# Designs tried in a protein design chat: VH-VL binders against Cell division protein ZapD (zapD). Part 18

Target 1, 262 residues: Cell division protein ZapD (zapD), of Nitrosomonas europaea (q82wr3)
Amino acid sequence: MLYSSNAILLTVICYELPLSERIRMLLRLEDLFDKIDFFSARDTSFEHHAVLVALFEILDVTSRSDLKSDLLQELDKQRTMLEGLRSNPEVSEKALDHILQDIRAAFRGLLDIPGRIGGHLRDDEWLMSVKQRMSIPGAACEFDLPAYHYWLNLAPEIRREDLKDWITPFTPIRSGINIVLNMLRNSGKNCCYTAVQGLFQQAGSEHQAHLLRLHISSEFPCVPEISANKYALNIRFVPWRSDHKTEVYEEDIPFELTFCSL
Key: E = the ipSAE of ESMFold2; O = the ipSAE of OpenDDE; V2 = 0.75 times the mean of E and O plus 0.25 times the DockQ between their complexes.

## First folded at step 11 (VH-VL; framework fv_spartalizumab)

Design E1 (from D3 with heavy chain D31S F102Y; at its last look DockQ between E and O 0.02; V2 from the best seeds 0.00; counts 0 for: pae E 5.5 > 2, placed apart)
Fold by ESMFold2, look of step 11:
Structure E1 (fold): chain C 262 residues (1-262), chain A 122 residues (1-122), chain B 113 residues (1-113)
Amino acid sequence: as target 1 above (262 residues)
Amino acid sequence: EVQLVQSGAEVKKPGESLRISCKGSGYSFTSYAMHWVRQATGQGLEWMGNIYPGDSDTNFDEKFKNRVTITADKSTSTAYMELSSLRSEDTAVYYCARVDSYLYGSYGMDVWGQGTTVTVSS
Amino acid sequence: EIVLTQSPATLSLSPGERATLSCKSSQSVLYSSNNKNYLTWYQQKPGQAPRLLIYWASTRESGVPSRFSGSGSGTDFTFTISSLEAEDAATYYCQQYYSTPLTFGQGTKVEIK
């Protein structure tokens, strides 16, 4: 009757730990923009509602930061460093020219932003009224926001054009974030280690690292708890579903670790 | 596991051409430069050139520039080195070796092929 | 072209002794933009491909025993085996990757008495 074909899908899980507040904000923004891309390509009003939630979260995250200035500063620092490596025989001239051109374009785009990031949304009275009501749990329902309910009942193509207009002005910021995070993620050497009985310790200075990347097979049902100071990096692998406090996953666990810095 | 596997030993006559393959496995082929190094019997190591398969950028020692061609096929993760107008002095073991060549990571030749012995004799 | 000169040509030592190898570069291999020396050390045993031991002059490759170390900057570099083991008998090469053509030193052969 029913023929069963079973497969256990094993994946490699990457955990990224930002080691500075600056990198933490960039990672949060990257996640929000990824969600926007995913849900805006869908058709349902529920998914398009999720796009607006993410857009409003971007406004909140950026409201207390000097993100434009910080990205300009970092892009210029990276441009200077990369130009200094132009003669390096281990570096592709084509790849170098490409990244330098991308940096120039992002830098120019950031300079051209009038005012603060997200001003196009903050100046939209209707969007801000929707944002205000969404801060109340359950208050975005039909009877609370009839005009928003109307918008959600428009054809998906019409909503997507509005969404495109609201998303597109973020392009220079997204480009800057993408460049900085890509350079950061590729700035370190990936090394293989084994956590003995779920524990790993490495002595050393963490002064230069801005991001830690850890890869582990999903076959190990545990998660890393990472702490670092100027004397040591400590990683505890804990069961993902633990019934006991301070439990350690007591197996030898192979994992990969990369220290990233700009 | 990361491996570079080269084509087998060859015996050639002066004036012929040599073509050696180097297949990479267990890593992202386009994230590494591929270098070619040779070693005559009882002699030191001599760099010939490289390629970055991601964009096909190449460099050569001027000594070989008119005789050597280095290419890569991303779809098969294989690099090729061709040396033309062979002489008896080209008798050597030829190695491929990878280098992490991303903009911040230049970690030397961390994985080498097994070597291809080439004999050029009349 | 950057010439790397190694000394001594041959080094014969007993197990447990310290081996010290020199590599001198005809010009600096330090990139000031990242403050790294683009110099490597390789070990090669007869009939085998070279093995990377040290990169950036002083950074040990993963899996390389702690008895191997490198030091120096600019033009003068030193490679040390702190306590020689029988398996360390090999030829050791320095190599610069500062500029093309990439060049190797002529090698130092380490023998075990």
Scores: ipSAE 0.223, ipTM 0.667, lowest interface PAE 5.5, mean pLDDT 86
Fold by OpenDDE, look of step 11:
Structure E1 (fold): chain C 262 residues (1-262), chain A 122 residues (1-122), chain B 113 residues (1-113)
Amino acid sequence: as target 1 above (262 residues)
Amino acid sequence: EVQLVQSGAEVKKPGESLRISCKGSGYSFTSYAMHWVRQATGQGLEWMGNIYPGDSDTNFDEKFKNRVTITADKSTSTAYMELSSLRSEDTAVYYCARVDSYLYGSYGMDVWGQGTTVTVSS
Amino acid sequence: EIVLTQSPATLSLSPGERATLSCKSSQSVLYSSNNKNYLTWYQQKPGQAPRLLIYWASTRESGVPSRFSGSGSGTDFTFTISSLEAEDAATYYCQQYYSTPLTFGQGTKVEIK
């Protein structure tokens, strides 16, 4: 992380704005997988319930698009691009080899997915019954789902085994997403700007990016509101917990901005 | 052949400044970060800081309290480490080492200089 | 900073034996985005600069013999020499490059009987 644009920043908050539905979906899925990792490592039934919630959300998100095909296409594109960099003396061959290996692994994994993403969950009638009930607010109580209540009362180790079985088939998807997003996040140049009296505007062709990344010091109690279109980028910094939507943070705010593209 | 060649041994007095050079050859100097690591006699390795020669971005261990300056000359493929306000505790062998970093890849220190022995004594 | 603790301090073994070294980090060095552990292992012989053996916890550097291996994830890492050779007598260091400042373990000295 030390040498990447994704290095941990202790005093800086990173805001990411997807500029396409495709990238938005990838970011949402990334977040869901992160939640799965976080909660699956813990022991309480609440946490493991959260894992299932996230898994079901993954099913919903992936049902709306051909994520598998999209990832395969993008990975192939990136592979081709990266292969072309081998002739560049300024490019690390070691780094290229590792990335390409990761791409190949993810690519193969994706190809090996039988049918639709998450099919293994959809084929589980019990899980789908749980999912159905969970779609109703508050309808996942013990009296609604006695069998699920039983499962939640099993030992954490047993639940984790089940969770592992349910999560593992998504590994190629997650890998693909991670690769693509990593490539995306590292594609742009980070530039420093100042929002004068909380406002920043820029015009230009660079707004055709797929992802905007803003880094703002946590010392500023404000939140960026970003509006981007083909013609202009507008960033308005709003005071934290402002009651007025039109209120702007009335100070100069230094921030970093990166336009990312695949 | 890829190699890092450091300047010769130094003998200093407390309070003086030290400047060590590290010349890289056989590779693209700006494509690798240059790290500085020291090792006191019979002791472990201690990271001091690094520089990205391409844009001269630097990182340091805060324990040196701004006594360390790291620079790089791209034209000569040479990195420099300066340590000011020398103390007896600064007596050590100082190493430069390159680190490959591209895209999200971060790697270890794969090539090291031969080391520079620095003795600080009154 | 991330503190790396190695054990044992000294390991004395005979040629052909298996050497197992431990490195524990005070916090995880696993980056969730790429699932890589930002941990390296170095070999240092007396009077020489360290030599990179393992990076990303388990990947061998080019030219490194297959008897050297690394494993582990998160906070617990293991370096293994499957069959010790006389030339393997050295001090071995783990190092993290997850965050600044970069830090090293205190080292494990491997002695060959």
Scores: ipSAE 0.042, ipTM 0.620, lowest interface PAE 3.0, mean pLDDT 89
ESMFold2 (binder alone), look of step 11: mean pLDDT 94; pTM 0.955

Design E2 (from D3 with heavy chain D31S F102R; at its last look DockQ between E and O 0.02; V2 from the best seeds 0.00; counts 0 for: pae E 7.3 > 2, placed apart)
Fold by OpenDDE, look of step 11:
Structure E2 (fold): chain C 262 residues (1-262), chain A 122 residues (1-122), chain B 113 residues (1-113)
Amino acid sequence: as target 1 above (262 residues)
Amino acid sequence: EVQLVQSGAEVKKPGESLRISCKGSGYSFTSYAMHWVRQATGQGLEWMGNIYPGDSDTNFDEKFKNRVTITADKSTSTAYMELSSLRSEDTAVYYCARVDSRLYGSYGMDVWGQGTTVTVSS
Amino acid sequence: EIVLTQSPATLSLSPGERATLSCKSSQSVLYSSNNKNYLTWYQQKPGQAPRLLIYWASTRESGVPSRFSGSGSGTDFTFTISSLEAEDAATYYCQQYYSTPLTFGQGTKVEIK
């Protein structure tokens, strides 16, 4: 993205801290779907196994909440907000139309999901047997699951077809998540700060954000430890592979910080 | 009507500098980025750089970074592209083109200038 | 930089025929966050400035005839003219706006017989 707040950064690492369980869940699901995309495009049995692992994790994550309802509500909220931006000279009408179309499509897709998210997988006894075994560390070997071993030895093209069938029903979910997270990530103003001797603290009401985004140059061999509450934001930069939790990166570190909210 | 009007044709010698203007009308000048693209005769399109008139932020192709300057005058809704140390290879038609830089914008170059023919010859 | 390669270099067809143009990128121009492909298609007629036809790989610009379409994702994109008209004789360029520097394909020249 060249002209948006989410521009491609080549030398900067982005750290995202969710400040709610809802956003945490969305980020986890996003990561899992990204993994699915990555591994499903490849050909080895190991990679396709990773797809199933990710799918099963999606099932687990989505079982803990009413994600469908949450996404529908959020999409509706965002739709309403965006429609309110009509005739705003600072907003692209064309862009609004596209976003709204995407929201409508995702919304409809979500409504069309029968029953629980991932029901199509749960109804597959074979897949569930595999899932059950995979929950046990190392218990998905050939001797544990001969049928799965057989599947893993099929041609990649065949496996990919199965994977496609298993993944496709999640399209509305993923679309919804992408829309919401995109809105979230683009909601905030990016500001530049300096952590003095590896420490940064800020007080204020802005900490009621749903997501914090930090951009730090990869030239600094440190990672941020972020703690946020109603009263303050604290960022401690810790040297990469530090053995001591109390150790702070003892240099000034420039970074960008964005408070995001829906 | 939205339009971009560029300055007239230029004939230059190697080593000289070139300055082309692009005046926008019919739209909010500061709400759109102005891009510069050139095209040598019979060749393809080559992006040179752009400016966001609102805050004067600029981007350049590394190929031109040391020779190109892009500026914008908000009061006249005019963007300028200056290319120094001209070479014969710089002979081309130069275009300005706008890109929506408003919230959620950036959907390509939707309006183009008429082009400015630049000839660099000894 | 992202390199865009178009094919064929030249396409000669008769009116009413379907034109299919290819654009391949050296890297993906699909942004995962919004699932949009940052690819555009332009039409350039002789002696004229380019005209935007397609953005986001598959969305037609306002005023663009329905016979023009774009498809594809990631690194492989296709531009199609469903039924060629005489006025469609032009050079067509793909362009990415995923990252700087912005880059164009070398173009495909469509000739009408």
Scores: ipSAE 0.196, ipTM 0.678, lowest interface PAE 1.3, mean pLDDT 91
Fold by ESMFold2, look of step 11:
Structure E2 (fold): chain C 262 residues (1-262), chain A 122 residues (1-122), chain B 113 residues (1-113)
Amino acid sequence: as target 1 above (262 residues)
Amino acid sequence: EVQLVQSGAEVKKPGESLRISCKGSGYSFTSYAMHWVRQATGQGLEWMGNIYPGDSDTNFDEKFKNRVTITADKSTSTAYMELSSLRSEDTAVYYCARVDSRLYGSYGMDVWGQGTTVTVSS
Amino acid sequence: EIVLTQSPATLSLSPGERATLSCKSSQSVLYSSNNKNYLTWYQQKPGQAPRLLIYWASTRESGVPSRFSGSGSGTDFTFTISSLEAEDAATYYCQQYYSTPLTFGQGTKVEIK
């Protein structure tokens, strides 16, 4: 019954906790766009169906009308901040110009989007009929959507041309999200800590972050449960296959924590 | 473990050139600027210049501009400082120190090399 | 060039006393774009490299005891050791990283009686 942890390949696992609804939405969108990239490059109708599922989820997540304006505001804030750093001897001029160029391109692309995010899909009556049927369990089968079944039986290259047309208008949004999340992930200093008997606490008044990133070796068969507000940060490490929040993995656990904010 | 390891002590004559190496380990070498700071015996700290290894940009104190060359080799994670036309007043301990050069990451010189003692005597 | 002037030159105190060091900058080191003061404090013991204690004027480096603190903004900065310990005997330097050339204060030597 004594299984040695030394027989397991060790990796470092990163856990990210968004501390605002805005950052949570950006992380969800990032994940969906990553899935779209992966599956659209594949050839099977099953994988291309998964691309459409992800696209429709993007429409659902972006149903709030403030994402475009929120990205424009954040990109302009970051542009202004970065321009103010041109005199800073710690910052390479070449690196600064590179990120500023990326911000300008994403900003211009966002401004050029007419109307709401995903309007090109929402105005496509056929796609919206497919989306509507997908909300019914099993209802996207051949007999429910013959035209969709026909599309799924086209050559992968033809389907991919359609997918590209449907995905490409999101490029400015994706670029804006990637810039914001990349800056956010690199905005904090990585600090080393040890959880004493699986518990860690820190006063939260100086740590009002937008995102927490936690790194831990896979040699510790536990996961972090993080509770954060403006008054306190609490981390409990629990056995990885336990749904009991009172159960603690009672060992001293080294981990790394980064408080990210913009 | 983040470390900066410098080359060993040197004794030089006036007019010669000095070359000190600083090898970084345990971190992303191109994410940090490398600075050179010297300290004469019993005196304060004097900044000489820096390099951003990611794009090879450099800055120097005007006092040293025509005598100092700072380079970096990304493949070996090593920075170099060369000081030419040595004078007795260049006798000092020379340090390398890193600074986080990422945007929003300017946290001062957080890791220093052990120092290289250089004596310039006739 | 930004000149940093430290005072006093030497501070001789007993264990448990509060040490207060001043650093005055000839120009503001505050970047208004991010509202941060680009000023650091270092500790240096004889024969050793400097050790970073405080960055951004008031932020303590990881692993630095809480008895060390920094405050101030713009041109006037203060470094405080709230309760001196024997191992705190060292020379303390402020340094600006606002503009080139980067410059250090002349140092304040803290001695424990």
Scores: ipSAE 0.068, ipTM 0.630, lowest interface PAE 7.3, mean pLDDT 86
ESMFold2 (binder alone), look of step 11: mean pLDDT 92; pTM 0.942

Design E3 (from D3 with heavy chain D31S; at its last look DockQ between E and O 0.03; V2 from the best seeds 0.00; counts 0 for: pae E 5.1 > 2, placed apart)
Fold by ESMFold2, look of step 11:
Structure E3 (fold): chain C 262 residues (1-262), chain A 122 residues (1-122), chain B 113 residues (1-113)
Amino acid sequence: as target 1 above (262 residues)
Amino acid sequence: EVQLVQSGAEVKKPGESLRISCKGSGYSFTSYAMHWVRQATGQGLEWMGNIYPGDSDTNFDEKFKNRVTITADKSTSTAYMELSSLRSEDTAVYYCARVDSFLYGSYGMDVWGQGTTVTVSS
Amino acid sequence: EIVLTQSPATLSLSPGERATLSCKSSQSVLYSSNNKNYLTWYQQKPGQAPRLLIYWASTRESGVPSRFSGSGSGTDFTFTISSLEAEDAATYYCQQYYSTPLTFGQGTKVEIK
């Protein structure tokens, strides 16, 4: 397709459905860390405020989770499994060594974290006062937080140094999450299907998946509604606009599907 | 569609060298290992070796005593198998076949080339 | 190297009958780290390249009819055609991808009476 001021850019859209609460949390954290990277590289006080919002969301998401222990357990499980495949002729030794090195580094980094994730932020009384006010809509205005207002008026480079100090202690967690999700996303066979009249059903086999990945061309103005368990998968494609409430998108739709499991 | 297309049939004399090409299309060439398998007339299948085009790692059956060379050209999505010092015993149909080469994706040889018939006789 | 022994060498059956093929490995092809058997089954018709039917001993390849199945673990494997059709006349090979060199069984020729 040619690009122009009136052209539609067609892409392949990936929909990921986590099939466990643990994977759902990892995907949420991945998204928050990606946003932190994007906005911290920008210059405006608005964008740097968004970094703090994302950092505080990370604290909230991890407050009721033993994420460090969970990542250590998963990384060790994957390391042991991958070492057992070393003699397998279908495994590139170079690719295996690279992944094992990354796992080893992330595992060591996680072990070295003292206490719970985000303690460096929780121990900062000023930063926690900002967090408390952010929970109230509109309550982070200058008159409620003059010290925060002052910080937002510093040069972007100065703010970025503070942001770096607040973000960097999360590096071992980020590395662990990225390794686990990358292995998960690459753990399944990608298969091509067609939803007949917007409907697709697959039954009769065990599916012990932790994540479903569905790829569909943006040329189809619909979204998948997925119901999956270990015995059956049902996918219903619906129009993306609400103009057609409760309507199935009744066209034949080619898509790709991967069942991912660790 | 996914396809492996091999070079055409050859007639060779003992002592000559053989070079067969296998061009892959319709898929990501570097995401799959490429294997070479031969079959003498009326006989079973014999694995010769493979290559991982993404990093150029190779494995081969030691019985070919350094007569086999396996290479790949990523820019043309083509794998090559060379067999030197040909013998009458090398008369066979030679196949290329791909395998999903990622760590969890050992799904067997799911796509095969059409085969290249090679006759070695004097 | 791992030797795969198939039996019988030839199997002659009528349409609708159940075909049962054996493949025995000289050593285990089970990777304990992921609990998978690295054994495949191929179908080959005269003048054609082999066709993948089963991988991981029992997992059917996409597009393969449900009458084809595989079972077994470690060293003893079975391939079954539940209701034989005329188009199933072919030679069937097991193959291990546990270690180099990759090896094939000698084949079982299935004939339709």
Scores: ipSAE 0.222, ipTM 0.664, lowest interface PAE 5.1, mean pLDDT 86
Fold by OpenDDE, look of step 11:
Structure E3 (fold): chain C 262 residues (1-262), chain A 122 residues (1-122), chain B 113 residues (1-113)
Amino acid sequence: as target 1 above (262 residues)
Amino acid sequence: EVQLVQSGAEVKKPGESLRISCKGSGYSFTSYAMHWVRQATGQGLEWMGNIYPGDSDTNFDEKFKNRVTITADKSTSTAYMELSSLRSEDTAVYYCARVDSFLYGSYGMDVWGQGTTVTVSS
Amino acid sequence: EIVLTQSPATLSLSPGERATLSCKSSQSVLYSSNNKNYLTWYQQKPGQAPRLLIYWASTRESGVPSRFSGSGSGTDFTFTISSLEAEDAATYYCQQYYSTPLTFGQGTKVEIK
């Protein structure tokens, strides 16, 4: 994927704007899982602490919605859509089979989750005590949580085993999210535009997308501010570290825009 | 039957340019990326670049320092690779190969051309 | 670029024996988003174009005999021929398609005694 059209380019920054709460949640969870992967692979207590922080945030995010049901529904929808592509001569059967297998695996995994997402963590009194303290700024010190302090001082390999036990049950969730987001990100057509004097506006029905993706060259020291509604898309490019919200980057900025939908 | 057919052998002198064609048949030409790989005699495989015929997006190995141009003609289902400023070191068999990159997946080079032998000598 | 190093350079075995080839990458070719390794194995016989055998490190291409298999993850990969046949005499290449530029290993030549 990294060398395909969706590949991460060193000179291009991708900005994603979710246009629904559902997609926003998925993106947040994706970010949290990415952080978990990053920090769990490392050895310091600080990094492993960051893993727990991310896990607890996952618990909080998932507690507000029926993510399991939503993912199952979306995966089923995508499955149905993809199965319909078997009759398309331009679509690789091999590719379809792999995607469908992934969907099936994720779907099955999700079904196998007993009760609420993250129940295994919620049932752990010790972890929940840690979570409770972490909700208070700075209240996760050694004197607040001696047992946690002890855990943080264990060998990285031991901590990693615990982390693995805590993270593994989320695999179906992560898989589901990855599949859905991947489908979403690949659903749209990439188009090139120019923001004249840092401003871009477009009207149209395409704004009913679920996700906007902007690709901007890092050579431009500006940040996109995006507002989208049913009627119009407005992008304002603001100079990097501008002190004024009304300030616009007064240059023409080429960028790529993709409207994504499931 | 899916196949890639390349143009014939080339003999060139240093400094000249080379253009090789690769015609695809039996599949949707725009649904697959076309890659170019070369192999010097007795040596390994070297990736040169690729093109997505659908939108003509291209990628290259920087080793060739912009000597390589890859194009595709959708109307004839033919990809082209041009190598300029030829050197003796460019003597090799050149292959085209298709790659499926549908949706989230990237795959291997599943179909190859027969190869084009290129000899660069003074 | 990602450098792939194969070993051994040459492997001479008898029919029926197991062949084990190694491919090591300078960096991980595991994509975290889909948990797939973007690594392929090719077979090339003299005078022929390479043939795709394995993709995503362990998935056999259609039509490839079951005696061929791939394993590994991250930076360490193994290609195995469970029971060598005379027709398996060839050079085998690993290749990564994780990032551009795409790169190949230097190859392992399998000779049948």
Scores: ipSAE 0.298, ipTM 0.702, lowest interface PAE 1.7, mean pLDDT 90
ESMFold2 (binder alone), look of step 11: mean pLDDT 91; pTM 0.940

